# Ledger of designs, part 263: VH-VL binders against NAD kinase (nadK)

Target 1, 268 residues: NAD kinase (nadK), of Syntrophomonas wolfei subsp. wolfei (q0aze0)
Amino acid sequence: MKIILVNNRFKENTEKKAQEIAGQLSALNVEVIIDNGLDEPYAGTVDFIMVLGGDGTMLRAARRYGQRAIPVLGVNMGTVGFLSNIEINELAEYLPLILREEYSLEARMMLEVAVFQQQSLLTRVFCLNELLLRSNSPRMLSFALEISGQKLEPYRGDGLIVSTTTGSTAYSLSAGGPIADPQLDAFIVTPVASHIINKRPLVVSPEREISLHLLEEREAIIGIDGQIKMDFGAENRVLIKRAPHPLLMVNLKAKPFFTSIDRSLQRQ
Short names: E, the ipSAE of ESMFold2; O, the ipSAE of OpenDDE; V2, 0.75 times the mean of E and O plus 0.25 times the DockQ between their complexes.

## First folded at step 18 (VH-VL)

Design SS1 (from QQ3 with light chain Y92F; framework fv_oberotatug; at its last look DockQ between E and O 0.87; V2 from the best seeds 0.77)
Fold by ESMFold2, look of step 18:
Structure SS1 (fold): chain C 268 residues (1-268), chain A 123 residues (1-123), chain B 107 residues (1-107)
Amino acid sequence: as target 1 above (268 residues)
Amino acid sequence: EVQLVESGGGLVKPGGSLRLSCAASGFTFSNAWMSWVRQAPGKGLEWVGRIKSKIDGGTKNYAAPVQGRFTISRDDSKNTLYLQMNSLKTEDTAVYYCTTVPKYDKFLAFDIWGQGTLVTVSS
Amino acid sequence: DVQMTQSPSSLSASVGDRVTITCRASQGISRYLSWYQQRPGKAPNLLIYKASNLESGVPSRFSGSGSGTDFTLTISTLQPEDFATYYCQQTFERPWTFGQGTKVEIK
């Protein structure tokens, strides 16, 4: 069996713990690859991914590995988030379940984001929470939103968020979007500081295709999961679809989403 | 409210075949992991095999004495678990129980049991 | 295979007695240990999971303890309905094996 341990090299606690866990797993005949963010994603065949850290580390793991249909376990090492399942001090006790694949999986929809310059593909990325289109200056943006070829009235404001239901508790929430059950598949389209009164958040079928482009020259950016930024101008457009594969999140303990919403949001 | 009911037991000659059914009600069967456990008359309990839910991969595992002879299957549209028993031996004589195996944090304990169905293998 | 050995194989006790049943694993199984009750002519019922956690609906007179290789089921004040055979089971490693059982008879 081969496992990737994903950690954040800028948090010494996660680096030291990753080495300790790798040693424990090696003693059990498990091959371990450590991904601390320095190297390119591991390209070889892997059976399981263990994420040591908070939601941010999980977002990076999802972008790197989410399309490979590999089980991913979130192991919390501090602040309670939305994407971890067990605590680090429980890991040793749960190892028999992990190694023998005696766990449940929960599928989480991801976005596929393709950015174009004119008709040329510049980049394709996958994300777990959201795409943000945002002004990079004091001036508002004017931009067009199309949903499956249907052009909405132009938007004017600071930007737009297209999120998954998993991302509904992230930036989309701060911008006025609804909290969504992460077991639903949907896009949540949330305007950011819209100057146009009738632009309300939209909940959109995951089968739709979403397109964005600017209607005038402005400095803008595309943000991905709050962790990747790209310049975005009048020569660009972005196409957003449901990703081919969901993130397969490992569940070892039930995580009661609705009874813990207030507590989880207070921590943010 | 939650109920598992086994059926299909009976008398069979060695080398014969038999199919057991387990009808489930009162819970979401399609999300459940299911197991078979047997008990020879006057003896203890023996795990036979387990099938995961379809969403968790549908994986089947068997105890060594029945490997290759028994097949666990499920029909989620009928809320029914099956055990196909081939090449039966006298050692397979037992009451067969249908059980659930919780997915979350019970460390695979068997929490819901049917009342069992008797299989007798003899000449 | 992990072998599970129960002690005693049988016992007789009076209503109100404290009863203790032990279960020993042939190797360490952490807390992957459950206890079942089987009344005469009935199917087993889960009593305890994760070595010490009481299943919903099980009376509080039942308790479990232990980790690793040595485990104990205790009935603090034996009741007439507790006449049954008790089994431990490990789920640490397939095949998931049961102990041979402990028959508790009310005097």
Scores: ipSAE 0.656, ipTM 0.845, lowest interface PAE 1.8, mean pLDDT 91
Fold by OpenDDE, look of step 18:
Structure SS1 (fold): chain C 268 residues (1-268), chain A 123 residues (1-123), chain B 107 residues (1-107)
Amino acid sequence: as target 1 above (268 residues)
Amino acid sequence: EVQLVESGGGLVKPGGSLRLSCAASGFTFSNAWMSWVRQAPGKGLEWVGRIKSKIDGGTKNYAAPVQGRFTISRDDSKNTLYLQMNSLKTEDTAVYYCTTVPKYDKFLAFDIWGQGTLVTVSS
Amino acid sequence: DVQMTQSPSSLSASVGDRVTITCRASQGISRYLSWYQQRPGKAPNLLIYKASNLESGVPSRFSGSGSGTDFTLTISTLQPEDFATYYCQQTFERPWTFGQGTKVEIK
């Protein structure tokens, strides 16, 4: 068995824990790769991914490895979030289930985000939470939203969020989007401080495609999961689709989403 | 009400074949891992094999005594678990139980059992 | 394979007695240990999971303890319906194995 431990090199406690766990796994004849974000994603085949930390680390892991259809376990290390399944102090007891492959999986829809310069592809990214288009200045943006060829009335505001159901409890929530069941596949399109009072969040079928472009010669920013940032101008287009592969999240414990959401939100 | 009901047991000669069924109701069968457990007359319990849910890969595992002879399968559309038994031996004589296997929280304890069906292998 | 050894194989007790059954694993199995009750002519029922957790619907007179290799099932006050055979099971690794069973008989 080969396992990737994903941690954050800027958080010393996660680095230390990764080394400790790596030693324990090696003693059990498990091959371990540590990914602290310093190097490129490991290109070799692996059987399991263990994410040590919070939601941010999970989002990075999802972007780096989510397209490879590898089971991903979130191990919380004292943070508040929605993407971890067990606590770090529980890992030792649940390890037999991992090594014996006696765990369940939950498929979470990811976004495929393609950014173009005119007709040329600049970048393609898979992400778990959301794509954000926002103004790079205190001024509002004017931009076009198209859903599967249907051109909506121009948007005017600070920006727009296109989120997965997983991402519904992230920035989309702060922007006034609905809380979605993570077991659903859907796009959530949430305006950010829209000038038009009637602009409401949209819940869109995962079968549809979403495209965005600016309607004015202004500079904007594309944000992905709050971690990737790109300049976005009048000659750029962004196309958002359902990723061809979901993130396979490992379930070792039952996580009642709706009964725990109030508690989680109250802690923030 | 959660329930498992085994059927298909009976008398068969050595070398023969038999197919057992387990009908599930009262819970989401498609999400459940399932196992077969058998008990020879007057003897203890013996694990036969396990099958995962489809979403979890549908992986099958068997005990050594039945490996290569028995096959576990499931039809989620019918909420039914199966045990195909080939090349039966006299030592396969037992009451066969189907059970659920919780995927988490109970460390794979068998929490739901059927009433069992008797398989007798005799010449 | 992990061998599970129960002790005793059988015991006689009276209603109201405290009954203790032990189960030993041939290797460390953490808390991957369950206890089952089987009444004559009936299917087994889960009593205890994760070594010490009481299954829903099971009377509180049943309790489990232990971790690693040594485990104990205790019936604090034996009731008439408790005369049965009890089995421990490990699910630490495949093949999942049961103890030989302990028959609790009426004295």
Scores: ipSAE 0.819, ipTM 0.914, lowest interface PAE 0.7, mean pLDDT 94
ESMFold2 (binder alone), look of step 18: mean pLDDT 95; pTM 0.962

Design SS10 (from QQ3 with heavy chain F107W, light chain Y92F; framework fv_oberotatug; at its last look DockQ between E and O 0.67; V2 from the best seeds 0.75)
Fold by ESMFold2, look of step 18:
Structure SS10 (fold): chain C 268 residues (1-268), chain A 123 residues (1-123), chain B 107 residues (1-107)
Amino acid sequence: as target 1 above (268 residues)
Amino acid sequence: EVQLVESGGGLVKPGGSLRLSCAASGFTFSNAWMSWVRQAPGKGLEWVGRIKSKIDGGTKNYAAPVQGRFTISRDDSKNTLYLQMNSLKTEDTAVYYCTTVPKYDKWLAFDIWGQGTLVTVSS
Amino acid sequence: DVQMTQSPSSLSASVGDRVTITCRASQGISRYLSWYQQRPGKAPNLLIYKASNLESGVPSRFSGSGSGTDFTLTISTLQPEDFATYYCQQTFERPWTFGQGTKVEIK
């Protein structure tokens, strides 16, 4: 069996713990690949991905590996998050379940984001939470949204968020979007500071294609999961679809979503 | 109230077949992993097999003595677990229990048990 | 396969006695051990999971301990309803095997 351990070398001091866990797994004849973010994603076949850290590390793992249909386990390293399932001090005792595949899987929809310059594909990325289109200057944006070829009236404002249901509790929520059950497949389209009062958040079928482009020259940015930024101008457009594969999250412990958000909303 | 009720036991000759049913109520059966356990008269407990929920892949695993002869299945619309028993042997004589196997928090301990149904394999 | 051996296979005790039952695994199983009670003519019921965690509704006179290969079930003050057969079970690896049982009888 071959496992990728994903950590962030400079965050949560996860590097030392990753080496310790790799040693434990090697003693059980498990081959371990460590992904600390320095190198390109490991390209070879693996059976399981273990993410050591918080939600940010999970978002990076999802972008790098989520399309490979490999089970992914979030292991909390002391920072409580939405995407971890077990605590680091429990890991050794959960190994028998992991190694014998005695666990449940939960599918989480991902976005496929394709950015074009004129008519040429520049890049394709995947994300777990959201794509953000926003102004990179004091001036508001004027932009077009198309949903499966249907042109909506132009948007004017600071930007737009296209989120998964998993991302509904991230930036989309702060911008006024609804909280969605992460087990649903949907796009959530949330305007950011819209100058047009009739531009309300939309919940959209995952079968749709979403296209964005600027209607006038402005400096803008495409943000991916709050971690990747790309310049976006009048020569660009972006196409957003449901990714071919969901992220397959491993559940070893029950982590009830609705109880968690209720408590979080109360403390806001 | 959570309940598991087995039925379908009876007398069968060696080489025969029998299908056991386990009716579940009081919990979300479609999310549950389910198991069969048997107990020969006056003897101890023996695990027979386990089926995962369909959303977890529906995987079926069997103990070696029954592999290839017994088939576990489920009908989530009827909240019913089944055990199809073929090529029965006298060694299969036992009370058969259905159980739940929690996928979370109890490390596969068998937490809910039915009252059992007796299968007798005799010439 | 992991074999589970219980000791003693039978014991006689009086109400109020402390009863101790042991279970030994043929290899290390961490804490992947559960205990079940089976009263005469009845189905088993879960007492303890993860070697030491008491199942909901089980009286506090029951306790479990151990890790690795050696495990113990203790009944601190035996009650009339505790005359039963007790089984340990490992769930470390398939096939999930039970001990042969320990019958606790009235002295």
Scores: ipSAE 0.723, ipTM 0.882, lowest interface PAE 1.3, mean pLDDT 91
Fold by OpenDDE, look of step 18:
Structure SS10 (fold): chain C 268 residues (1-268), chain A 123 residues (1-123), chain B 107 residues (1-107)
Amino acid sequence: as target 1 above (268 residues)
Amino acid sequence: EVQLVESGGGLVKPGGSLRLSCAASGFTFSNAWMSWVRQAPGKGLEWVGRIKSKIDGGTKNYAAPVQGRFTISRDDSKNTLYLQMNSLKTEDTAVYYCTTVPKYDKWLAFDIWGQGTLVTVSS
Amino acid sequence: DVQMTQSPSSLSASVGDRVTITCRASQGISRYLSWYQQRPGKAPNLLIYKASNLESGVPSRFSGSGSGTDFTLTISTLQPEDFATYYCQQTFERPWTFGQGTKVEIK
């Protein structure tokens, strides 16, 4: 068995824990690769990914490895979030299940985000939570939203979020989007401070495609999962689709979403 | 109400074949791991095999005595588990139980059992 | 294969008695141990999972303890409906194996 431990090199506690766990796994004749974000994603074949930390680390892991259809386990290390399945102090109890492949999986829809300049592809990214289009200045943006060829009325506001159902409890929630069942596949399109009063979020079929572009010569930014940032101008277009492969999240422990969401929201 | 109901048992000659069915109701069958357990007359319990859910790969595992002769399968659209038994032997005579296998929390304990169906292999 | 050995194979007891059944694994199985009750002519019922967790609906007079290789099922006050055969099972590794059973009979 070969396992990738994903942690954050800027969080010393996760680095130390990764080394400790790596030692334990090596003693059990498990090959271990540690990915702390310093290097490029490991290109070799692996059987399991263990994410040590919080939601941010999971999002990075999803972007780096989600397209490879590898089981991904979130191990929480004292943070509040929605993407971890077990706590770090529970790992010892569940390790035998992991090594014997006696765990269940949950498929989570990811986004495929393609950014173009004219007709040329600049970048393609798979992400678990959301794509954000936002003004790079205090001024509002004017931009076009198209859903499966249907052109909506121009949007005017600070920006727009296109989120998965997994991402519904992330930035989309802060922007007034609905909380979605993570077992449901859908796009959530949430306006950010729209000029139009009561501009409502949209719940869109995962079978559809979403296109965004600016209607004026102004600078904006594209944000992906709050971790990737790139400039976005009038010459750019962004196309959002359902990723061809979901993230396979490991379920070692039952975690009721709707009861957990109340607890999490009360802590904020 | 959660329920498993086995059927298909009966008398068969050595070398013969038989197909057992297990009808599930009262829970999301497609998400469940399932197992067969058998019990020879007057004897203890013996694990026969397991099948995972489709999302978990649908992996099948068997006990050594039935490996190569028995096949577990499932039809999620019908909420039905199957056990195809080929090349039957007299020692395969037993009550066959269908069971669920929780994949977390209960650490694989068999929490739901059917009433069982009797398979008798005799010349 | 992991061998599960129960002790005793059979015992006689009276209503109200404290009954203890032990199960030993041939190797360490952590807490991957379950207990089942089987009444005559009936299917087994899960009593205890993860060595010490009581299954929903099971009377509190049943309890389990142990880890590693040695496990115990205890019935604090035996009731008439408790006369049955009890089995331990390990799910630490395949093949999943059962103990030979302990028959609790009326004295």
Scores: ipSAE 0.823, ipTM 0.905, lowest interface PAE 0.6, mean pLDDT 94
ESMFold2 (binder alone), look of step 18: mean pLDDT 94; pTM 0.959

Design SS11 (from MM6 with light chain Y92F; framework fv_oberotatug; at its last look DockQ between E and O 0.93; V2 from the best seeds 0.82)
Fold by ESMFold2, look of step 18:
Structure SS11 (fold): chain C 268 residues (1-268), chain A 123 residues (1-123), chain B 107 residues (1-107)
Amino acid sequence: as target 1 above (268 residues)
Amino acid sequence: EVQLVESGGGLVKPGGSLRLSCAASGFTFSNAWMSWVRQAPGKGLEWVGRIKSKIDGGTKNYAAPVQGRFTISRDDSKNTLYLQMNSLKTEDTAVYYCTTVPKYDKFLAFDIWGQGTLVTVSS
Amino acid sequence: DVQMTQSPSSLSASVGDRVTITCRASQSITRYLSWYQQRPGKAPNLLIYKASNLESGVPSRFSGSGSGTDFTLTISTLQPEDFATYYCQQTFERPWTFGQGTKVEIK
């Protein structure tokens, strides 16, 4: 069995813990690859991914590996977030279930984001929480939203969020979007400081295609999961679809989403 | 009220086939992992096999004595677990129980049991 | 395969007695151990999971302890309904195996 251990090198306590866990797994004849974020994603075949850290580390793991249909376990090393399942001090006791594949999986929808310059594909990125289009100046944006070829009235404001249900508790919430059950598959489209009266958040079928482009030349940015930033101008378009594969999250303990909402939101 | 009710047991000759059913009620069957356990007359308990829920991949695992002869299946629309037994041997004579296997927090302990159905394999 | 050995294979006791049943695994199973009660002519029912956790609805006179290879089920004050056969089971690795059982009989 071959496992990727994902950690955040900039939190030094996670590096030491990752090496300790790698040693324990190697003693059990498990091959371990450590991904601390400095190198390109491991390209070979693996059976399981273990994420040591909080929601941010899980978001990076999802972008790097989420389309490979590999089980991913979140192991919390700090304040409880929305994407971890067990605590680090419980890991040793749960190893028999992990190594013998005695666990359940929860599918979490991801976005496929394709950015074009003119008519040419510039890049494709996958994300777990959201795409943010926002102004990068004091001026408002004017932009067009199309849903499956259906053109909505132009938007004016600071920007727009297109999120998954998993991302409903992230930036979408701060912009006035609803909290959604992460077991649902949907897009949540949330305006950011809209100047147009009655632009409301939309909940959209995951089978739709969402397109965005600017109607005027302005300095704008596309943000992905709050971690990737790309310049976005009048020459660009972005197409957003349901990703081909969901993130396959491992559940070893029951962690009901609704019992944790108020506690997790107190950080905001 | 949570219940499991087995049926389909009976007398069968060696080499024969039999299908057992387990009707479930009072819980969400489609989310559950299910197992079969047998007990030969006057003997102890023996695990036969386990099936995961479809959402968890539907994986089936069997004890060695029944591998290749028994097949576990489920029909979530009917809340029913099945055990297809082929190439039956006299040592398969037992009471067969269906059970639930909680996927969380209980380290795979078998928490809900049916009352069993007797399978007798003899000529 | 992990073999589970119970001791004793049977015992006689009176109502009110403290009863102790042991279970030994052929290798460490950490805390992947459960206990079941089977009354005469009935199906088994779960008493204890994770070596020491009481299943819902099980009387507090039942307790479990142990980790690794050695485990104990204790009935602090035996009641008439406790005359039964008791089984331990490991779920550390497949095949998931039971002990041979301990029959608790009336003196």
Scores: ipSAE 0.693, ipTM 0.869, lowest interface PAE 1.4, mean pLDDT 91
Fold by OpenDDE, look of step 18:
Structure SS11 (fold): chain C 268 residues (1-268), chain A 123 residues (1-123), chain B 107 residues (1-107)
Amino acid sequence: as target 1 above (268 residues)
Amino acid sequence: EVQLVESGGGLVKPGGSLRLSCAASGFTFSNAWMSWVRQAPGKGLEWVGRIKSKIDGGTKNYAAPVQGRFTISRDDSKNTLYLQMNSLKTEDTAVYYCTTVPKYDKFLAFDIWGQGTLVTVSS
Amino acid sequence: DVQMTQSPSSLSASVGDRVTITCRASQSITRYLSWYQQRPGKAPNLLIYKASNLESGVPSRFSGSGSGTDFTLTISTLQPEDFATYYCQQTFERPWTFGQGTKVEIK
């Protein structure tokens, strides 16, 4: 068995824990690769991915490895989030299930985000939460939204979020988007401070394609999962589709989503 | 009410074949991992094999004594688990139970059992 | 394979007695240990999972303890319906194996 441990090199506690776990796994004759984000994603074949940290680390892991159809386990290390399944202190007792491949999987839809300049592809990214288009200044943007060839009325506002159902509890929620069951596949299109009062979020079929472009010569930014940032101008287009492969999240424990979200909301 | 009901047991000659069925009700069968356990007359319990849910890959594993002879399968549309038994031997004589195997939280303990069906292999 | 050895193979007790059954694994199985009760002519029922967790619906007179290789099932006050055969099971690794059973008989 070969396992990737994904942690954050800027969080010392996760680095130390990764080394400790790597030692334990090696003693069990498990090959271990540590990915702390310093280097490019490991290109070799692996059987399992263990994410040590919080939601941010999971999002990075998903972007780096999600297209490879590898089981991914979130191990929480004292953070509040929705993407971890077990706590770090539980790992030891659940390790036999991992090593024996006695775990359940949950498929989570990811986004395929393609950014173009004219007709040329600049970049393609798979992400678990959302794509954000936002103004790079205090001024509102004017941009076009097209859904499967249907051109909507121009949007005016600070920006727009296209999120998965997994991402519905992330930035989309803060922007007034609906909370979605993560077992459901759908796009959530949430306006960010729209000029149009009562501009409603859209729930869109995963079979559809979403296209965005600016209607004016202004600078904007594209954000992906709050971790990737790139400039976006009038010469650029962004196309969003359902990723061809979902993220395979490992379920070692039952984690009721709706009771969890209810508890989280009460804490605010 | 959660229930498992085995059927298909009977008398068969050595070298013969038999297919057992397990009808599930009262829970979401398609999400459940299932197992077969057998018990020879007057003897203890013996694990036969396990099948995962389809979403978890539908992986099948068997005990060594039945490997290559027995096949576990499932029809989620019918909420039914099967055990195809080929090349039967006298030592396969037992009551066969179908069980659920919780895929988390109970460390794979068998929490639901059927009433069992008797298979007798005799010349 | 992991071998599970129960002790004793059989015991005689009276209603009201405290009964203790032990199970030993040939190697450490941490807490991947379950206990089952089987009454005559009936299917087994889960009593304890994860070595010490009481299954829903099981009377509180049943308890499990232990970790690693040595485990214990205790019936604090034996009731008439408790005369049965008890089995331990490990699910630490395949093949999943059972103890040989302990028959609790009426004295």
Scores: ipSAE 0.877, ipTM 0.947, lowest interface PAE 0.6, mean pLDDT 95
ESMFold2 (binder alone), look of step 18: mean pLDDT 94; pTM 0.961

